VH-VL binders against Protein RTF1 homolog (VIP5). Designs and how they scored, part 23

Target 1, 136 residues: Protein RTF1 homolog (VIP5), of Arabidopsis thaliana (Mouse-ear cress) (q9c950r261to396)
Amino acid sequence: VPTFEDVKEVTIRRSKLAKWLMEPFFEELIVGCFVRVGIGRSKSGPIYRLCWVKNVDATDPDKTYKLENKTTHKYLNVVWGNETSAARWQMAMISDGHPLEEEYRQWIREVERTNGRMPTKQDISEKKEAIQRTNS
Short names: E, the ipSAE of ESMFold2; O, the ipSAE of ESMFold2 at other seeds; V2, 0.75 times the mean of E and O plus 0.25 times the DockQ between their complexes.

## First folded at step 12 (VH-VL; framework fv_levilimab)

Design z3 (from y3 with heavy chain S31D; at its last look DockQ between E and O 0.94; V2 from the best seeds 0.79)
Fold by ESMFold2 at other seeds, look of step 12:
Structure z3 (fold): chain C 136 residues (1-136), chain A 122 residues (1-122), chain B 111 residues (1-111)
Amino acid sequence: as target 1 above (136 residues)
Amino acid sequence: QVQLVQSGGGLVQPGGSLRLSCAASGFTVSDNYMSWVRQAPGKGLEWVSVIYSEGDTYYGDSVKGRFTISRDNAKNTVYLQLNSLRAEDTAMYYCAREDVGDYRYYYGFDVWGQGTLVTVSS
Amino acid sequence: DIQLTQSPSSVSVSVGERVTIDCKSSQSVLYDSYNWLNWYQQKPGQAPQLLIYWASTRESGVPDRFSGSGSGTDFTLTISSLQAEDAAVYYCQQYYSTPLTFGQGTKLEIK
């Protein structure tokens, strides 16, 4: 089971998504990583979920939106828990902040509740190294 | 193409109850964030309540404990149950969508119903 | 709760003029590098319509003469060349936290 520290290291922030958006390596790099998805608000402010990225969807070129001074029609398909929670989100809805331990614990609980799948620690290690090489 | 059609308003005495309905076409209410916003005659907008796609609900302070938002997914309809009505609840009530859908985002209310008037008077 | 105060409460202007409407928030709505503030237009006898989100991004179909600016607690809606069809009440609205709140409105009239 990946630890919070493992997941934190492979959580991609909005600014990185915007930076890498047009690179040929974009989808291969970010698939299998995590993102914090804004899913609404409460009295305490915006609510985020820590979600696992399954793929990039770009199938409808008319679904354009602004992402940090760029225009794109790329969306992230993400999972929270198991595959029945799969949803397609604008990258503009991804947080530019770091994950919170409570968000990680909520993710773990939802995977357990739904009998979902997780990346292995090896999967995480490979993504961590891929991110590090890309940042060099 | 998308539309919200409201019903259920009318005249009611203080202490009474009403249920407002908001029927959606062209999208699924349970895949979106649905809110009620009211406007007293000649006054500004006041947010009343929201139901998120996952079912969580939130309320404005002036209606908390008296109003209940709900939905019926089979009828693709959102409801606002208004209980213990007061004269200050007299307003045009709008339902409104934050479009989350299958291309998920939320920025604000992009589709509004036509409004229905609730008058609380003896 | 976050209170939004608009100024002026009303303004009467001629076609072609520049109009500014201010919105001041009781708390910062800048979070996660976004300003969680919208602007709506409500024409007489109609439901409100979204104009601007994230303080400065125009909704689809909104004319270029509408622009939003500001950050944190101080925001401005600008109409750079007023048209007769712009007569309406304008509202700012925060969507940072519940309860969601609106400014009290600014009535824009044509002289």
Scores: ipSAE 0.754, ipTM 0.891, lowest interface PAE 0.8, mean pLDDT 91
Fold by ESMFold2, look of step 12:
Structure z3 (fold): chain C 136 residues (1-136), chain A 122 residues (1-122), chain B 111 residues (1-111)
Amino acid sequence: as target 1 above (136 residues)
Amino acid sequence: QVQLVQSGGGLVQPGGSLRLSCAASGFTVSDNYMSWVRQAPGKGLEWVSVIYSEGDTYYGDSVKGRFTISRDNAKNTVYLQLNSLRAEDTAMYYCAREDVGDYRYYYGFDVWGQGTLVTVSS
Amino acid sequence: DIQLTQSPSSVSVSVGERVTIDCKSSQSVLYDSYNWLNWYQQKPGQAPQLLIYWASTRESGVPDRFSGSGSGTDFTLTISSLQAEDAAVYYCQQYYSTPLTFGQGTKLEIK
């Protein structure tokens, strides 16, 4: 079971998504990582969930949107819990902040509640190395 | 064709109750964020309540404890139960969507119903 | 709660001229590198329509003459080269936190 620190290391911020958007390695790098997805707001401001990226969807070239100073039609398919939560999100809805311990705990609880899948520590280690290679 | 069709308004005495309905077509209410927004005659807009796709609800301070937002997924309909009505609740009530459907985002209210008038008078 | 105050309350301007409408927030709505501030247009007898989101991004189908600017607590809607059909009430709205709130509105009339 990955720890909060394990997941933090492979959680990708919006600014990184925008930076890598046009790179040939984009989908390979991002699939299997985590993102914080905005899902509404409360008294405390925007609410985020820590979601696991399953794939990049670019199948509808007419569904364009602005991400930072770029235009794209790439979307992230993500899950929270199990596959019944699978949803397609604009990367503009991904947080540029770091995950919170409570968001991680909510993710763990939802995976357990729904009998969902988790990445292994090995999966996380491989993504961490891939991210580091991209930054060098 | 994406549409919100409202019903259930009318004239009611102070202290009375009404239920407003907002029927959606062309999209699924439970996949989206649905709100009620009201506008007193000659006045500006006031947000009333929201129900998120996962079911969490929030309310404006002026209606908290008296109004209840809910939905019936089988009928693809959002409701607003108005209880303990006061004269200041007199307004046009709109339902509105934040589109979180197949291409998830919530930029603001992109689809509005036609409005339903509620009049609270002696 | 976040209060939004618009100015002016009303304005009467000729076709082809420029109009600015200000919105001041009692609390910053800048969060996560976004300004969580929308602008809506409401024509007489109609429901509001979304014009601008994230303070400066035009909604699909909104003419180029509408632009939004500002950050934090101070925001501006600008209508350049005003058209007759732009006569309406304009509202700013924060969607940073609940309760969601609107400005009191600015009535734009064409001379």
Scores: ipSAE 0.722, ipTM 0.877, lowest interface PAE 0.9, mean pLDDT 91
ESMFold2 (binder alone), look of step 12: mean pLDDT 91; pTM 0.935

Design z4 (from y3 with light chain T57E; at its last look DockQ between E and O 0.86; V2 from the best seeds 0.78)
Fold by ESMFold2 at other seeds, look of step 12:
Structure z4 (fold): chain C 136 residues (1-136), chain A 122 residues (1-122), chain B 111 residues (1-111)
Amino acid sequence: as target 1 above (136 residues)
Amino acid sequence: QVQLVQSGGGLVQPGGSLRLSCAASGFTVSSNYMSWVRQAPGKGLEWVSVIYSEGDTYYGDSVKGRFTISRDNAKNTVYLQLNSLRAEDTAMYYCAREDVGDYRYYYGFDVWGQGTLVTVSS
Amino acid sequence: DIQLTQSPSSVSVSVGERVTIDCKSSQSVLYDSYNWLNWYQQKPGQAPQLLIYWASERESGVPDRFSGSGSGTDFTLTISSLQAEDAAVYYCQQYYSTPLTFGQGTKLEIK
């Protein structure tokens, strides 16, 4: 079971998505990482979920939007829990902040509740190495 | 085309009840955040309630405990049940979509119904 | 609850002129590098229409003469080269937290 620190190290912030958006390695790097997805608001402000990226969807070229200073039609398909939670989000809705430990605990509980899948520690180690190679 | 068509308004006495309907076409209400916003005659806009795609609901303080938002996914329709109505509930009621379910984002209320007038008077 | 105060409450201006409408929030709506502040236009007898989101981004189909600016608690809607069809009530709206709230509105009339 990956720890909070394991997941945090492979959680991609919005500014990094925007930075890497046009790179040839973008899709292969981002799949299997985590993102914090904005899912609305409460009386305390915006609510985020820690979600696992399953693929990048670019199949509708007319669904353009602004991500930082760039225009794209790429969306992230993400999962929270199991595949019944699969949803396609604009990267503009991804947080630029760091994961909270409570968000990690909620993700763990939802995976358990739904008998879902999670990355192994080896999967995370490989993503961490891929991110580091990109920065080297 | 994307459209919200409202019905169910009218004149009721104080203490009465009414149910507003908002039928959607061109998108699925269960995949979207759906809200009600009202406007008293000659006044500004007041947010009333939301139902999120996951089913969670929230209410404005002035209507909490008296109004209930719900949806019927088979009919692709959102409802607002108005109970214990008061004169100050007199308003034009709009339903509105907050996000697009196919390719999700939530920038603001991008699709509005035509409005339904509710008048609470003896 | 977050209160939004608009000024002026009403303005009467000639076609071709520039108009600014201010919106002040009782709390910052800047979060996660976004300002969670929208502007809506409501023409007589119509439902509101989204003009600006995230304080400064124009909704699809909104003419370039509409622009938004500001951050944190202080926001401005600017209409340059005003046209007759711009006669409407303009509302700011925060969607940072529930309950979602609107400013009281600014009525724009064309002389």
Scores: ipSAE 0.781, ipTM 0.902, lowest interface PAE 0.8, mean pLDDT 91
Fold by ESMFold2, look of step 12:
Structure z4 (fold): chain C 136 residues (1-136), chain A 122 residues (1-122), chain B 111 residues (1-111)
Amino acid sequence: as target 1 above (136 residues)
Amino acid sequence: QVQLVQSGGGLVQPGGSLRLSCAASGFTVSSNYMSWVRQAPGKGLEWVSVIYSEGDTYYGDSVKGRFTISRDNAKNTVYLQLNSLRAEDTAMYYCAREDVGDYRYYYGFDVWGQGTLVTVSS
Amino acid sequence: DIQLTQSPSSVSVSVGERVTIDCKSSQSVLYDSYNWLNWYQQKPGQAPQLLIYWASERESGVPDRFSGSGSGTDFTLTISSLQAEDAAVYYCQQYYSTPLTFGQGTKLEIK
């Protein structure tokens, strides 16, 4: 079971998505990482979920939107819990903040509740290395 | 065509109850964020409640504890249960969609129902 | 709760004129680099319609004469060249936190 620190190290912020958007390695890098997806608001402000990126969808070129200073039609397919939660999100809806431990605990509970799957520690280690190579 | 059709309004005595309905066509309520917004005669807009696609609900302070938002996914319908009604609850009640859809994002209420008048009078 | 105060409360203007409507929030709605503020138009006898989201982005089908600006607590809706069809009540609305709240409205009349 990956720890909060393991997941935190492979959680990608909106600014990084925008930075890497046009790189040929983008999809390979981002798939298997985590993102914080905005899912609405409460009395305390916007609510985010820590979601696992399953793939990048770019199949409809007419679905364009602005991501920071760029225009794109790339979307993230993400999962929270199991595949029944699969959803396609604009990267503009991804937080530029760091994950919270409570968001990690909620992710764990939802995976357990739905008998979902988690990345292995090796999967995460490989993503950490890929991110580090890209940042250097 | 995307549409919200409302029903269930009318004249009600103080302390009474009423259930408003909002039937959706052209999209699914369970995949979207759905809200109720009301407008007293000659007054501005007041947000009443929301149900998010995952089922979480939130309420305005003036209705909390008295009103309940819910949905029936099989009927593709959102409800607002109005209990312990007061004269100040007299308003046009709108249901509204925040389009999350298959290409998920949320920016505001893009589809509104026609409105349902609720009058609370002794 | 976040209170929104609009000014002016009403305005009467001729076609072709420029109109500015202000919205002041009791606390910042800037979060995660976004301003969580919308503008709506409500024509007589109709439900409201979304004009502007994230303070400055026009909804699909909204004419480019409508523009939004501002950040944090101070926001402005501008209609650059008023048309007769723009007669309506305009509302700002925050969607940063629940309860979601609207400004009291600004009635725009054509003279």
Scores: ipSAE 0.719, ipTM 0.877, lowest interface PAE 0.8, mean pLDDT 91
ESMFold2 (binder alone), look of step 12: mean pLDDT 91; pTM 0.933

Design z5 (from y3 with heavy chain Y105F; at its last look DockQ between E and O 0.92; V2 from the best seeds 0.76)
Fold by ESMFold2, look of step 12:
Structure z5 (fold): chain C 136 residues (1-136), chain A 122 residues (1-122), chain B 111 residues (1-111)
Amino acid sequence: as target 1 above (136 residues)
Amino acid sequence: QVQLVQSGGGLVQPGGSLRLSCAASGFTVSSNYMSWVRQAPGKGLEWVSVIYSEGDTYYGDSVKGRFTISRDNAKNTVYLQLNSLRAEDTAMYYCAREDVGDYRFYYGFDVWGQGTLVTVSS
Amino acid sequence: DIQLTQSPSSVSVSVGERVTIDCKSSQSVLYDSYNWLNWYQQKPGQAPQLLIYWASTRESGVPDRFSGSGSGTDFTLTISSLQAEDAAVYYCQQYYSTPLTFGQGTKLEIK
């Protein structure tokens, strides 16, 4: 079971998504990473969930939106818990902040509740190395 | 075609109850964020309640404990149950969508119902 | 709760003029690099319509004469060349936290 620190190291912020979105390696790099997805608001402000990126969806070129200074039609298909939660999100709704330990605990509980899949520690180690090579 | 059609308004005595309905077509209520917003005659807008796609609900302070938002996914309909009504609850009630849909995103109320009037008086 | 205060409460102007409407928030609505502030237009006898979101992004179909600006606590809606159909009440709205709140409205009339 990956730890909070394991997941934190492979959680991608909005600014990084915007930086890499036009690169040919984008989908290969981002799939298997985590993102914090905005899912509404409460009295304490915006609510985020820590979600696992399943794929990048660019199948509808007419569905364009602005991501920082760029325009794109790429969306992230993410999972929270199991595959029935799969949903397509604008990268504009991904947080530019770091994950919270409570968000990690909620992710773990939802995976357990739904009998979902988790990345292995090896999966995360490989993704961490891929991110580091890209930042070098 | 995307639309919200409202029903269930009318005249009610203080302390009474009503249920407002908001039927959606062209999109799925359970995949979106649905709110009620009211407007007293000649006055501004007041947010009343929201139900998120995941089922979480939130309420304005003036209605908390008296109003309940809910939905029936089979009928693709959102409801607002108004209990313990007071004269100050007299308003036009709108249901409204925050667009999340198949391309998950939310930014504001992009689709509104036509409004239904609730009048609370003796 | 976040209180929004608009100014002016009412304005009467001629077609072709430039109009500004201000919205002041009791707390910052800047979070995660976004300003969580919308503008709505409500024409007589109609439901409100979304005009601007994230303080400055126009909703689809909104003419480019409408623009939003500002950050944190101070926001402005500008209509650069007023047209007769722009007569309406304009509301700012924060969507940072619950309860969601609206400004009290600004009534725009054509002279």
Scores: ipSAE 0.720, ipTM 0.882, lowest interface PAE 0.8, mean pLDDT 91
Fold by ESMFold2 at other seeds, look of step 12:
Structure z5 (fold): chain C 136 residues (1-136), chain A 122 residues (1-122), chain B 111 residues (1-111)
Amino acid sequence: as target 1 above (136 residues)
Amino acid sequence: QVQLVQSGGGLVQPGGSLRLSCAASGFTVSSNYMSWVRQAPGKGLEWVSVIYSEGDTYYGDSVKGRFTISRDNAKNTVYLQLNSLRAEDTAMYYCAREDVGDYRFYYGFDVWGQGTLVTVSS
Amino acid sequence: DIQLTQSPSSVSVSVGERVTIDCKSSQSVLYDSYNWLNWYQQKPGQAPQLLIYWASTRESGVPDRFSGSGSGTDFTLTISSLQAEDAAVYYCQQYYSTPLTFGQGTKLEIK
């Protein structure tokens, strides 16, 4: 079971998504990573969930939006728990902050509640190496 | 065509109740964030309540405990139950959408209903 | 609760002139590199319409003479070349936290 630190190392921030958006490796790299998705607001401000990226959806070229002054029609399909939670998000709604331990605990709890899937530590290690290769 | 059609307003005595309705067409209520915003005659806008796509609700301080937002997904309709009404609740009530749908993104109220007048008077 | 204070309360400006409307927040609405502040236009007898979100991003279909600026607690809506149809009440609104709140409004009249 991956630890909070394991997941944190493969959680991708909005600024990185914007940097990678048009790179040929983008879709292969981002699948299997985590993102913090904004899901609303409370008295304490915006609420985020730590979600697992399943794929990139670019099938509707008319659904364009701005991401850090770039225009795109790419969306992230993510899950929280299992596939029943699958949802498509603009990358503009992905946080540029780091995950919180409480968000990780909520993710673990939801995966267990729904009998969902999670990456292995080996999956995360391989993803981290792939990410680092793009930074070199 | 994307549209919000409101109903249910009218004249009510203090302490009375009303239920406001907001029927949506061209989009799914349960896939979006839906709010009520009111405007007293000659005054500014006041946010009243929201129901999020996941079902969580929040309320403005002036109405908390007296008003209840709800929805009926089969009828694609949002409701605002107004209880224990006071004279200061007299206002035009608007329902409004934050567009979240299948392309999850929210940034403001992009679709508004036509408004429903509620008058609380003896 | 976050309180928003607009200034001026009203303004009368000629067609073609530039007008600015300020909005001051009681606490910062800057979070996650976004300013969670909107601007709305409300013409007489109509529901409000969204103009600007995230403080500076123009909603689709909004003329480019409308622009927003500012960060944290201080925000400005600018109309760079006023037109007759711009006569309305303008509201800022924060969507950082519940309860969502609006400024008290600024009435823009064409003289």
Scores: ipSAE 0.705, ipTM 0.874, lowest interface PAE 0.8, mean pLDDT 91
ESMFold2 (binder alone), look of step 12: mean pLDDT 91; pTM 0.932

## First folded at step 13 (VH-VL; framework fv_levilimab)

Design q1 (from z2 with heavy chain V50Y; at its last look DockQ between E and O 0.91; V2 from the best seeds 0.72)
Fold by ESMFold2 at other seeds, look of step 13:
Structure q1 (fold): chain C 136 residues (1-136), chain A 122 residues (1-122), chain B 111 residues (1-111)
Amino acid sequence: as target 1 above (136 residues)
Amino acid sequence: QVQLVQSGGGLVQPGGSLRLSCAASGFTVSSNYMSWVRQAPGKGLEWVSYIYDEGDTYYGDSVKGRFTISRDNAKNTVYLQLNSLRAEDTAMYYCAREDVGDYRYYYGFDVWGQGTLVTVSS
Amino acid sequence: DIQLTQSPSSVSVSVGERVTIDCKSSQSVLYDSYNWLNWYQQKPGQAPQLLIYWASTRESGVPDRFSGSGSGTDFTLTISSLQAEDAAVYYCQQYYSTPLTFGQGTKLEIK
């Protein structure tokens, strides 16, 4: 079971998504990473979920939106728990902050509750290496 | 293409009840944040309640315990049950969508109904 | 709860002039590098319409004479080169936390 530190190291912030958006490696790099998705708000402010990126969807070019200084029609299809939670999100809804331990615990709980898949530590290690090469 | 059609308003006495309806077309209410916003005559906008696509609800302090938001997914309709009505509840009631649909985001009410007038007087 | 206070309460302006409307939040709505503040326009007899989200991003179809600025607690809606059809009440709204709240509105009249 990956630790909070394992997941944190492969969680991609909004600013990184915007930086890499136009790169040819974008989809290959981002699939299998985590993102914090803004799902609503509470009395104490915005609520985020830690979600696993399944793929990048760009099939509808009419669904454009602004991400920082760019316009795109790319969306992240993400999962929280199992495949029944699959949804595509604007990258503008991804947090630019780091994951919280409570968000990690909620992710673990939901995967267990729904009999979902988890990445292995090996999966995480491979993704971390790919991210590091891109950041060099 | 997308629209919200409201019904169910009218005149009611204090302490009475009323049910407002908001029928959606062009999108699915269960996949969206849906809100009620009211406007007393000559006054500003007040958020009343919302329901979001996991079925969680929230209410403004002025209506908590008296109003109930609900949805019927088969009819693609959101409801607001108004109970224990007071003169202060007299307002135009709007339903509104936060655009979450097939392409998820939450940062504004992009579709509004035409409004339903509720008048509470004795 | 977050209170939003707009100023002025009303303004009467001629076509072609510049108008600014201020919105003050009782606490910061800056979070996660966004300002969680919207602007709406409500024309007489109509429902409100979204103009600006994230404090400064124009909604689709909104003319570029509308602009939003500010951060944290202090926000401004600017209308450059006012048009007759801009006569309306303008509201700021915070999306940071529940309950969602609106400013009291600013009535813009054309002289």
Scores: ipSAE 0.651, ipTM 0.870, lowest interface PAE 1.2, mean pLDDT 89
Fold by ESMFold2, look of step 13:
Structure q1 (fold): chain C 136 residues (1-136), chain A 122 residues (1-122), chain B 111 residues (1-111)
Amino acid sequence: as target 1 above (136 residues)
Amino acid sequence: QVQLVQSGGGLVQPGGSLRLSCAASGFTVSSNYMSWVRQAPGKGLEWVSYIYDEGDTYYGDSVKGRFTISRDNAKNTVYLQLNSLRAEDTAMYYCAREDVGDYRYYYGFDVWGQGTLVTVSS
Amino acid sequence: DIQLTQSPSSVSVSVGERVTIDCKSSQSVLYDSYNWLNWYQQKPGQAPQLLIYWASTRESGVPDRFSGSGSGTDFTLTISSLQAEDAAVYYCQQYYSTPLTFGQGTKLEIK
């Protein structure tokens, strides 16, 4: 079971998504990473879920939106728990903050509750190395 | 064609009840945050309630315990049940969506119904 | 709860002029590098319509003459070249936290 630190190290922030958006390696790099998705708000502010990126969807070129100073029609398909939660999100809805330990615990509980899949520690190690090679 | 069509308003006595309806077309209510916003005559806007699903609802303090938001996914319709009505509840009631859809995002209220007038007087 | 105070409460200006409407939040709505503040236009007899979200991002179909600026607690809606059809009440609205709240409105009239 990956630890909070393991997941934290492969959680991609909004600013990184915007930076890498047009790079040829973008989809290969971010598939298998985590993102914090804004799903609503509370008395204490916005609520985020820690979600696992399954693929990049760019199939509808008319669904454009602004991501920081760029315009794109790329969306992230992400999962929380298992595949029944699969959803397509604007990258503008991804947090630029770091994961919270409670968000990680909620993710673990939902994967367990739904008998979902999670990456292995080896999967995360490989993704971490891919991210490091790209940061140059 | 995205549209919200409202119904169910009218004149009611203090202490009475009324049910407002908001029928959606061109999108699915179950994939969106749906809200009710009211506007007393000559006044500004007040957010009353929202629903995403049965476990994710909110009510403003002025209506909590008296109003109930619900939805019928088969009819693609959101409801606001108004109970124990007071003169202060007299307002135009709007339903509105915050788009989540298949291309999920949250901004604010991008689609509004036409409004339904509720008048509470004796 | 977050209170939003708009100024001026009303303004009467001529076509072609620039109009600014201010919105002051009782606490910061800057979070996660976004300002969680919207602007709406409500024309007479109509429902409100979204103009600006995240303080400065124009909704699709909104004319370029509308722009939003500001951060934290101080925000401004600017109409750079007023048109006759812009006569309306304008509202700011925070979407940072529940309850979602609106400013009291600014009535814009054409002379």
Scores: ipSAE 0.675, ipTM 0.880, lowest interface PAE 1.2, mean pLDDT 90
ESMFold2 (binder alone), look of step 13: mean pLDDT 90; pTM 0.933

